# Ledger of designs, part 3: miniprotein binders against F-BAR domain only protein 1 (FCHO1)

Target 1, 248 residues: F-BAR domain only protein 1 (FCHO1), of Homo sapiens (Human) (o14526r1to248)
Amino acid sequence: MSYFGEHFWGEKNHGFEVLYHSVKQGPISTKELADFIRERATIEETYSKAMAKLSKLASNGTPMGTFAPLWEVFRVSSDKLALCHLELTRKLQDLIKDVLRYGEEQLKTHKKCKEEVVSTLDAVQVLSGVSQLLPKSRENYLNRCMDQERLRRESTSQKEMDKAETKTKKAAESLRRSVEKYNSARADFEQKMLDSALRFQAMEETHLRHMKALLGSYAHSVEDTHVQIGQVHEEFKQNIENVSVEML

## First folded at step 4 (miniprotein)

Design b1 (from UA with W31F M58F)
Fold by ESMFold2-Fast, scan of step 4:
Structure b1 (fold): chain B 248 residues (1-248), chain A 80 residues (1-80)
Amino acid sequence: as target 1 above (248 residues)
Amino acid sequence: SPDKITELKNLIRKLEDILNQAREGNPRTLFDALRKVAELEHLIIDAAEQTGDEDAIFKALDALYQAIRAVSELRDKLNG
């Protein structure tokens, strides 16, 4: 019924392993996101440092008389751009901390998941073991039934018939116990497989929601910086207009 | 007795119907079907023993082996 439950019945019947493998990829994607943001932060830091250097070059330039106010406008704008990109660098570094913190929480959840997977695999092994017992119990019961039928046809003594009946009843009880163990092991296996499927689905849905939220934070940080850059550019244009053209 | 043989035949038919439904169904239906199969296997063994009829007993055992094989096949669908 559930999305993950449906995948348990894949073409080669490796559903459980396939879904568990997908779940295990979660922490890898979290680390990859942290790595991506770290590289992105380095780009912003590099830009900030380059703009600050450019601003200093403008400031150290030869005074140009009538153009000095315009060089000041360039210096102020360059400094503010450097600060915008430095602020984004800091925001991205903080986001990396959030990603890593989520990663730590995720590892704790995965530890519990691994323990439950081991329990499910133990149930598989138990079911396999009791399944091997059934053919032996079956053949024994069938042989006892056939022996009892032969003795009945041969009109043997009551003692021999009683012995055969007792052996058949004991074989039937042994088979019944083997079936009971099989049924119990199968029920445990079924329940644990279903529980695992639901857990895998919940873990992947939770992971996707967390990743979306982290990407949302990334997008908002970038958007805030773009807005600030736009404001710096608008201020730059206004500062140009404010330079007086009237000659003394 | 004829009554006990009829009871056994009805249980075997129910087992076969559930297994066939499980093969065509979704994962939820499969788990529910396997639980019902487990219950029916126990009832079939008890019913077969109560008949005292060798032919009925052999038919019951054959049905149970078919069920064991079917459960193994369905389990393989879960595990691969």
Scores: ipSAE 0.000, ipTM 0.269, lowest interface PAE 14.7, mean pLDDT 76

Design b4 (from UA with I68F S72A)
Fold by ESMFold2-Fast, scan of step 4:
Structure b4 (fold): chain B 248 residues (1-248), chain A 80 residues (1-80)
Amino acid sequence: as target 1 above (248 residues)
Amino acid sequence: SPDKITELKNLIRKLEDILNQAREGNPRTLWDALRKVAELEHLIIDAAEQTGDEDAIMKALDALYQAFRAVAELRDKLNG
């Protein structure tokens, strides 16, 4: 009977293993997101520091020259841009903390998932065991039936016939119990495989939603900074216009 | 506790050692290495959670990330 074969159990177990390994990629992508945001924060911090240095260059401009008011406009604008990028750095650092907090929760979920995986593998082992015993019980029953038929044809004593009948009935009951155990083990195995598959799917969907939310926070922080940069630029243009060209 | 952090570091080191050994192994020994890697990944997750330390958790995730890359390379070698 093909359904007792290693091939059947191997394929089902392999599918489960593939799904489980897919789920394990979740924490890796969380770590990759944290690394990306960390590098992005470093870029912003580097820009901020560079703009602060540029602001000092504007501050060192000729203070007694007619261009002095315009150096002040550059200094103010450069300082404000440095602050915009520094604030984004801080927002990204806070987001990294959120990613790490999620990573901690994800590891806890994966630990519970591992315990359920062990439970599912235990069900596989039980099913494998009863699957091996079922053919043996069937063969024993058939052998008892053949022995009883042989004794009947040999016209043996009634006492010997009664013993053979008792052995056949016991073998029949053993076979029935083996079938019941197989059916129970199979039902338990199928239920746990279904439960695991649904949990793995839910974990992957939850992970994707969580990652999307974190990316949304990243996008919002960047957008806010772009708005502030735009405002700094408009102030810069207005401050230039406000510098008087009339020499007193 | 410090003991739990040390335990995690030891598990990460064992993972790295197995991955390095597997890179020079023949295709037959690669399957055994992959089984050991999977076992250590589970132990690393368990140990990291028990520390409650964010730095330890990040180091565990980094080790798992390195293992993911190494396993992908080993699978290519087996399938290739």
Scores: ipSAE 0.000, ipTM 0.146, lowest interface PAE 21.9, mean pLDDT 75

Design b5 (from UA with E41M Y65W)
Fold by ESMFold2-Fast, scan of step 4:
Structure b5 (fold): chain B 248 residues (1-248), chain A 80 residues (1-80)
Amino acid sequence: as target 1 above (248 residues)
Amino acid sequence: SPDKITELKNLIRKLEDILNQAREGNPRTLWDALRKVAELMHLIIDAAEQTGDEDAIMKALDALWQAIRAVSELRDKLNG
């Protein structure tokens, strides 16, 4: 059996409450991830804007002065760095949309899960309703048995005895049918409870898998940006070397 | 019979305790309470049939009636 299923009927009943609570935390963690990425995107946007502003300082350098070609190298590099961080901002904004889309899908799944749990509670109500029939059927059966025993002690006619026996047999049949209905309702309830436990486990596993994939996308976006930044840096070094001392 | 009567009384007491705890409105325990109620109801029915004691059986029947009403109330609370 699954971990969730094994704890459902066992002595660790409290464990099921903990597992169900964990499932409910799923949507919260999805929202928290979106919030984290949003703050991270703001950091990148702030860096991009600051670098663009810094690039203007390089552009304000003395035109045609001895240092002018190197100011141009700073300007180009600063502009490219600003673009790298702006592109990361956009990639993170797109990732936020993916996280939010998953969050919407997750809420729909949780709503369906809640409805199916309600179906399990309905099975509890059906079991309870069938249980109402059992006491009444049992009471009637016991009363018929008592009446039959009283007539036996009074040495009543065979006709009266046969009549009482018929009533007792009918009451016994009613009780038997009530027991059969109860057993069927109990089995249905037990199956639905097990299905709910297995669904909770599947939801938790699916959530973890989705969160890992989203974090993977985050990591790839950051890695791509680091590669681009490295390329800008290598170009910067090469541009410095290309400035001729003889033409300055 | 006396041992079975004691067993039945203990099951009824557990049912009453769980229902009272659930009525106090702890959201974390509502689902567990409903499951435990269902389990105890069928255990009480089985135990009552084994006692052969009319008074014990009648107390069990009353407890089951109270549980049926409480289950409806708990279900409405979860659906709120």
Scores: ipSAE 0.000, ipTM 0.134, lowest interface PAE 16.5, mean pLDDT 74

Design l1 (from UL2 with E48M)
Fold by ESMFold2-Fast, scan of step 4:
Structure l1 (fold): chain B 248 residues (1-248), chain A 101 residues (1-101)
Amino acid sequence: as target 1 above (248 residues)
Amino acid sequence: SPERIDELQKIIEELQRLIDELRRILEQADEGDPRTLWEALRQVADLMQLIIEAAERLDEAYKQTGNPEAILEAVEAIMRALEALYEAIRAVSDLRQRLEG
């Protein structure tokens, strides 16, 4: 009856191993995401500072003549672009804080997982302790069986045969109790192994869900910035159109 | 029956193979790099589970035989398995302390 369990468990053990390796990579991917966003934020901050500097150069240009209103349009547009990228920088910095906070909670969860593995190893120790009772019970049972067989061969009295049978039945009952304790300890060990595998799978699914949400926040922040840039450029075109060509 | 005795012998051989594999991994883990200790502990846990399952199959199989020699051989094999499991648990405890302490 244990044949199916053995084949099934072999397949499950391989899956457990793959899941455990994936779980170990979780904190690494969280750190890598934070690093990526940090570099991206630096790019945005650099752009913002460059645009602000360019805006100052435009404002220090020639303020005289018919072209002055167009320099003002460039300055205003450049300042607004610098602000858009600065706001994205701040949003990305806030997102980095969210990623790092998740990383801290992830490490706490991983520490609990390590404790669960230790608990499973403790269950193995309990199983071993119970298993040590089996040899003594088995030896006693076998000795009683051998005694009963010897008496059968010697054609002893029915009274002696009945006594030997009673001793064998008592030894069998003791062995049965030892086997029941073993089976109980084994079931606990198997349950803890299964619980660990399911927990590792849940952790990997939760990690993927969190990572997707963080990437979604990143995408949303970038998209918002693109919309704002589009609005700044539309305003830029309108401001150019509003400059009068009529001369006095 | 002769067929049952042959089946019993095959389980005994399987059990001995698993015990030998367990002992090899434990020997390698003791000498091993800390980076691989968790992998070794996982492999040991898997092998201990397989040994327990094989021993249980053997226990069920020999209870259905009436041959005294086959019964004694099966009990001896189960005893060897229990000794190996005891040794493995002590080794696992030592490895656990190395990883945690």
Scores: ipSAE 0.000, ipTM 0.165, lowest interface PAE 15.3, mean pLDDT 73

Design l3 (from UL2 with V75L M79F)
Fold by ESMFold2-Fast, scan of step 4:
Structure l3 (fold): chain B 248 residues (1-248), chain A 101 residues (1-101)
Amino acid sequence: as target 1 above (248 residues)
Amino acid sequence: SPERIDELQKIIEELQRLIDELRRILEQADEGDPRTLWEALRQVADLEQLIIEAAERLDEAYKQTGNPEAILEALEAIFRALEALYEAIRAVSDLRQRLEG
């Protein structure tokens, strides 16, 4: 953890910038995944409709002709393929809904990140405020030191020298407190920046895990459909073989 | 929208440039040149002013752009500038005591 913090600061914020850029890309990649699946579903729907139309062509063949049993085999196979691809279309449409639900949760998380940015901005405003106090207290201290030196050169009364010394000590104490406030505000901002970087890393890891799970669901849906298509084609081959030449 | 993102990027570049200049001046100041001490004091004042100006511009940009990436980048640059400023004040104070002792 210590190493991460040092690396984050040491590379001119490149590490933090890279992590935050990746997090910002999260919702974009989720939308892109939904768009990809939507286009893939359209392909499947188009195939299903085309196969259903082809099935109609087979059904409109000569019912009592020499090819009637083979036209029936084509019709059955075409209908079953149309159904396989229609089922995949529906599975992909359901997956799109899951992707979009995840996207909604991402937007909520990103809104919270915006609120954290406001908290960090508040810390910067505090730093800016104490930073403004620091030059003023520094100037006051320097002026008191110069006044004390001037009085020393002019051989002024001991009472006036004592007053100048007291003013210088008060100015020094004020400067010390301003420096302490600055250090405290800086530490608070540093901690908030580190917390933000760690949260961005966690968000990126969570996003990758969710995307992998969604792609896994996509893969399983496609695989299931391929299995069903294989069974339809196996049945198609067997049905051809079962047509008797004597029953022409 | 994109204009304000470019504006924040310009602020980051200005802060980084001043930090680099201040670091060079402080390294040269160790050689005991009185002009270098004066230049360091001037640069510290300029950096203080730019930090205040950057914070003010950042608040305005936040209200208009809503781009968290650019804002966080600018915030980190401001933090680096503040840290450099604090180190510079300490270094100048130490150098002054050494030079005048």
Scores: ipSAE 0.000, ipTM 0.150, lowest interface PAE 17.5, mean pLDDT 70

Design q2 (from Q8 with E41M Y65F)
Fold by ESMFold2-Fast, scan of step 4:
Structure q2 (fold): chain B 248 residues (1-248), chain A 103 residues (1-103)
Amino acid sequence: as target 1 above (248 residues)
Amino acid sequence: DPEKVRELAERIQKLLDEFKRAVDGDPKSIWDALRELAKLMNEAIRLAQELGNDELVMKILETVFRAIRLISEARQGDPEKLDEALKLVEEAIRLVKELQKRG
C-alpha cells in the first residue's frame, strides 16, 4: 500500500480527509501510550508494597531461634526486591512525563497543521467556485458567436454588425479571464494538495520515530530492573550459603 | 477515450523523463525536482480521475508517490534517497509503457 491508495482519489477529496484523519490519530495514540505506562507503573507499585508487607512477616515471625538468620536473609531480599520495583515505578512515572511533554509539543504542531488544512480546503472552494463560472462564460461566448453569424447571413446594417462584433469580443475577453482564473485556481489547489500530502507523511513518520524512541526508553527501564532483580537473587543465594551451621 | 488515455500516458512519460534528468543533474537541482514533482502530481490526479482508478493506474500512482516521499526524505538530509527515487521513476515509466500497450 502506498501513501495514496484508491480512497485518496475519490470524489470531493475523500483521500485528503482519510489521510488527515490518520494524522489526527497521533495525539490519541500518545495519550494511549501514557495510559498504558501509567497502568504498568501501578502494577510495579503494587508489587513493591506487597513485598514490603511480606518483608514485615519475615521480621515479626520467629525472631528467636536457630532459623532467625535465614528469616533475615528473606527480609533483606524482600526489601531489595521492593526497592527494585519501586525504582521502576519512579522511572515509568518519569517516562509518563516525557510522553505528556511530547504530547504538548505534538498539539502545537497539530494547531499549525489545522491552519494549513484550512488553506488547502479554501483552495478547494475557490476551484469549485471558478469551475461553476466557466460554463456560463463559455455559453455566453457561444451565444454571441451564433448571434453574430446569424446577423452576417441576414445581411443586416453595418451598425448592427458592429454591435454584434463588440459583444462577441467582450464575451471572448470574459471567457479568457474565466479560463485564466480556473487554471490559476487549479494550479493552486494541486500544489496545496501536494504540500498537504507531503506534510501529513512527514508528521506520521515523525510521530512513529518519537513513539519508537519512547518505547525504547520503556524497554531499557524494564531491562535495567530485570538485571537488578537478577543481582538481588544471586545475592540471596549467596547469603543462604553463607549462613553457618557450626555447632554452638 | 483511448485517445485521451494515450495522450495522458505520453504526458506522464514526458514529465517522468524530465524529473529523471533533474535528479541526475547538479545536487542543487533537487529544489527544481520538487517543482517537477508538482507537475507529476497534477498528471497523476488527472490519470486517476479520467481512468476510474484502474489497477494499473493505481500502481503507477503508488510508484510516483513513493518517489515523491523519497525526494522529501532526501531533502530532509538523506541524499541517498535520491537514487531510490530515481529507480521508482524508472519503474513508473515502465508501468506507463505497459498502460500504453493495453490501449
Scores: ipSAE 0.000, ipTM 0.118, lowest interface PAE 21.2, mean pLDDT 73

Design t2 (from T4 with F14W F46W)
Fold by ESMFold2-Fast, scan of step 4:
Structure t2 (fold): chain B 248 residues (1-248), chain A 81 residues (1-81)
Amino acid sequence: as target 1 above (248 residues)
Amino acid sequence: SPDRIQALDRLIQWLREILELAQRGDPRTLELAIDEVNALIRLMEWAAERTGNEDAIRRAQEALDEAIRAVQELRDKLDSG
């Protein structure tokens, strides 16, 4: 009766597949983060270019009018703002390189993980196979023993007795090998399943820590830019105040 | 987990059948029979822990207790021969 072992291992494999599926989502999320940052960098670059163009419009203001000094203040501020956003674009582009570098390292880890998963699944198949053969080996050995005892009671020829004894010894050796294979396969299966579960958890925890760190870098870059933008705006306000209203 | 409960119940039945065969076995196979039953006991304990059903675990525990006692009797028989 190998039915019980077969159904039991089927359920185990399903749980393992669910955990492995979760792990495989890691590289996908890394790519998605890179895509998000890339789009965000494009927004910053677009803003920078638009501000630089707007700054040029300010420089086309009437150069000999009473308002000319304020056009200059507008132009200087617009140029500095454009630079702040361009610097953020560069920082985000560098962060994309960091994300992609992590992604490459992650793929190497996942390749090794895939090889270990194949090894674990092989262990499942080996255990299933030996589990199915064990009851049959036991039954065959018992049948050989019963045949040998029957022949002893019937006072069969020595040749027939020797033949039965040889068959029984072969069946015993087969059973012994089946038990040893089962014990080895079970131990290997249990160890590999435990190792896989611990590895999957470690991989997901490590991935989450890496993703948090990358998001932290993103947040820090944005925060630095906001501080610089605030300084540019403060300077803009002061430059306005410094324009004299006295003409003589 | 109905499938896990069913699988555990089938393992219990398999354990009892293998144990009965071991008890009726030839003395020359008693050592191998003890190893086989012990392997099934360990597999049953591992499966029961993952079932999560109180009634199924109770049935498995009863079968395991019976098997452990029978294995001890088989060992005593082997050691005294």
Scores: ipSAE 0.000, ipTM 0.152, lowest interface PAE 18.7, mean pLDDT 75

## First folded at step 11 (miniprotein)

Design L1 (from L0 with L88A)
Fold by ESMFold2-Fast, scan of step 11:
Structure L1 (fold): chain B 248 residues (1-248), chain A 101 residues (1-101)
Amino acid sequence: as target 1 above (248 residues)
Amino acid sequence: SPDKITELKNLIRKLEDILNQLREILRQAKEGDPEELLRAMERLLDAFEKIAELMEQIIDAALQTGDEDAIMKALDALFQAIRALERAMDALERLLEKLEG
């Protein structure tokens, strides 16, 4: 069995609670990822706005000066950097939307899971109840047998003997039913516990795959932005080179 | 080039139009019965996608031009669009909470 299955079985009800607690942390981690990406997007927007503002402040007072063509190249490059960071902000906002959509689907899955958990907990309660009844039923049967045997050793009326025999037969039937109920409750409990452990494992694996995919999208968006920034920088160097010294 | 500047101006105009539509969508998303809220969510998602798509096109066009004025006008429009995406996202989260999303 997997880690989830063996931990589930090894610790009785405590194993179930531990695994279910882990599963319930899934939606919390999804929300935390969305929150992180939101803050990261704000950083990119802030950088973009600051860079655009800096560009506007750069030597706008001397358009006819010797260095005017270089200041223009510098401002254009600075504004293009602002554009690159705005593009990342846009991509991150789109990624947040994907995270929220996944969160919505995750909540639907968790609602179904909660319904099955209730069913499993009912099976636990039934097994617990039957487990307490079985020893009592067995003790009652033994007491009826002892009473019947005592009456046989004593000179008693036929009616009293018939009454004791009837009580013993009823106690035997009650014990048989208690054993059947225990066997049924135990089988139901074991099946539901196994089903729950397998579901919890599948949910955690699916969640990990989704989180990895979302982080992969985040990484690719950042990588694309780095490539774009590199292209803007190469254009900047080329534009500096293109400013003619001999025409001055 | 003049063609690229014209393309950029046209994209900015389209963006301004959808931003105006978003204001009305956000007003409708604030209140209503469940069916109305679900329709508002669909309209909000559609507006978000259109804004994001226009922003990408504007950024691509602006990166291809060397015209300082055109780039600055694009940046101004794009900053307004980012704010709109943030408001749209906030409204989406509120709607998802109401719909048990």
Scores: ipSAE 0.539, ipTM 0.844, lowest interface PAE 2.1, mean pLDDT 84

Design L10 (from L0 with E93L L96A)
Fold by ESMFold2-Fast, scan of step 11:
Structure L10 (fold): chain B 248 residues (1-248), chain A 101 residues (1-101)
Amino acid sequence: as target 1 above (248 residues)
Amino acid sequence: SPDKITELKNLIRKLEDILNQLREILRQAKEGDPEELLRAMERLLDAFEKIAELMEQIIDAALQTGDEDAIMKALDALFQAIRALERLMDALLRLAEKLEG
């Protein structure tokens, strides 16, 4: 038995509503992830634009002075750094598209779940209908038992006693059939509820797997960009070292 | 609409009230004399009809809301009612056996 199925039956206050409410939070968390990545992308874009502006200050340094080669090194490094952050912004925008595409798939699955819930309501309506037969069948059976007891007390003929016995047996059979129909309808409804609980657990597990994969993509993009930034910094240090010192 | 959701909640409350009333009737019948057992059985039979009627009203009201959360809450209440009806039916069968024998 799955986690949700086991807990649904094992805990007194765990209802179908609680399990379904958990499933409904899936699409909300997907949207929240997309929003988070959008904010993170904005940070990267802002950094890239700021570095590009800083690069312009290096470009406006005195071009004929002894310090000019160092401004050029600073300009090249700043431009490359700006490009690294711009590339990350583009990668995050692509990831947002992946998150949103997954969100659309979730909504389709959610719509199908709603349809199955309506089908479960139909099963309850069938059970309700069958339940209306039980009181009448039982009352008839009890009335036949009472009639049979009354006739026994009245010292009635054997023929009348036999007729009463036959009527009681027929009423008992009718009651048995009504109870059987009720039990079958109840079992069908209970099975549908258990199947739904198992499906809800599978949906939650699938959602967690998708979210982990999307976060993995986020982590990989950030890591790759940090590696590239490190390379830009190493080039920067090397380019500084390569500038000759003039003694005038 | 909010009004329809309120109507649904009121119907669910009525269902829960009737089920609680039936549990109390059954508890008292276990300590009663044979005439009290017969009266308890009559009350349980009447209540089965009222419960079935309320279940139909709850289903209809839930569908009219068009609200998924309201429908889920209704299903949970109906499922709890079905489990309670099973227990009450078993108790009713036991009472019928006592009257027969």
Scores: ipSAE 0.000, ipTM 0.282, lowest interface PAE 14.2, mean pLDDT 75

Design L11 (from L0 with L38W L96E)
Fold by ESMFold2-Fast, scan of step 11:
Structure L11 (fold): chain B 248 residues (1-248), chain A 101 residues (1-101)
Amino acid sequence: as target 1 above (248 residues)
Amino acid sequence: SPDKITELKNLIRKLEDILNQLREILRQAKEGDPEELWRAMERLLDAFEKIAELMEQIIDAALQTGDEDAIMKALDALFQAIRALERLMDALERLEEKLEG
């Protein structure tokens, strides 16, 4: 999303930490989805078992009598309702398997991400160190220049003047090296931060796409079960109508 | 129909055969070197898929019959199959933890 880019560029270090924290929540949400589906499957299984038990208790000791055919129709329909809910339980168990397999793939991707984050954090430390060195090198060079200028005004010996010039030249070279190190560290830092931000965005988008697909499968399974239940109810109504009331 | 009842009985028998092998499949998933653990994961997934497929076929056949006894026998077998799927999922999660370690 565009939010990842804007947040990253607004506050570089804070943006990185926020984006990485969000990425690390991915596997947690995958586990939470699996847990939800597992509890949902338990509800369906519990309903199925309760219906089967209720069916078995429905006039099971009365094989004769005017109402026996209706009790048989009722028991058969109740058992078929239990079957419909068991089919949903089966589909949900299969979906849990898919969620857990995705979670395994996600953890492998996150391990690679962690290694790349360590590299990025190393670049941050290098840039921090070089950034502290730069002002000190610049101050030292300026101090050497001021000392050289003071000695020039005070008409000091040629030997002392040569010594001051040598110190200033060494300070200039040190400053030049510090600037080069800073520029290199800055470029490496910026490249790694950009790479990390793009990787985090891609990971979040991929995760959202997977979660949407898994929820789609969940929705489809529930919908199929509703259709199947409807068919069982139509059969139930037809079987009731088929019971004769004539005693002639 | 009698044909559907026969089909249902045959499917239940196939399911019972796989369920009888479940204890051994689960035992094999607990032991072995890393190479054997990858093969164990494949066997757990294969067992899950075969049980789930047979359950679907049993449910479909049971819904198409009016035979009360056949439907009740199917339900009993299917409840055992759900337990098997849960055990296989637990084994897959444990295997995943071992492969990460």
Scores: ipSAE 0.637, ipTM 0.881, lowest interface PAE 1.5, mean pLDDT 84

Design L12 (from L0 with M41L L96M)
Fold by ESMFold2-Fast, scan of step 11:
Structure L12 (fold): chain B 248 residues (1-248), chain A 101 residues (1-101)
Amino acid sequence: as target 1 above (248 residues)
Amino acid sequence: SPDKITELKNLIRKLEDILNQLREILRQAKEGDPEELLRALERLLDAFEKIAELMEQIIDAALQTGDEDAIMKALDALFQAIRALERLMDALERLMEKLEG
């Protein structure tokens, strides 16, 4: 046979339960990622609103003839920064939708795995049922062995001992057939459990890949916004330089 | 249900008790005169049937819980039972060969 035998049933039995619990953690981690991004989006939205208020402060400042052009530059820059952070808020809200959509697909896959676990118990019921073929074969074989031992002690004829030996061998063959049926059912069950364990492992690897991709999207959105912010600040610096000393 | 989870826990404990005695049962099957070997055969077959019966009861109890964690614990216990049955079947075959010839 092609199974792991003692190694699989000894060490990887515990691994199967651990792997299944890891699968259950998948949807939880997906929800936690959505919650984290949602909180991060709220920070960006709050920052955007604060920057918009700062723009109003710049417009309400003392408009001295000399400094008026600089207050305008400050106001324009503050408004643009507020918009950059608002855009990031919207990008993060869109990412949350992607995370939740993945979560929905993940739950459907998890439901199928729950059905697989229940189905595996059905296979064990078949195995258990086959084992119940043993009682009659056991009783017959044991009785034949007992009779053969009794005849040996009584120093009976060789002819009678030969007959008893033949009956015992036939009973043994019947018992072996029952054991063989059990072994076949057991092998089928063991293969099904191995297949399920490999499926759980593949699900965990797929989940990790999806989570990494979602985190990558998060990083890209943040980076894009930082580039935009950098451009706004560079424009701010140039606008300051464009105000002449004569105007000031 | 909670009652079925308790029943499952008790059945798993009964299984563990039998599995703890497995080493002694397997040891007794290795050597002896014909009458001792016949008693060892009876003990091996009794252990086999008791484990098989507990497996069936554990499966039924697990299915009735409807709880994934309980089902997974039941599967782990059933794996241990299957390993034990494999050892018992190997011992049974060796013992039958001794008694046949």
Scores: ipSAE 0.013, ipTM 0.471, lowest interface PAE 6.8, mean pLDDT 78

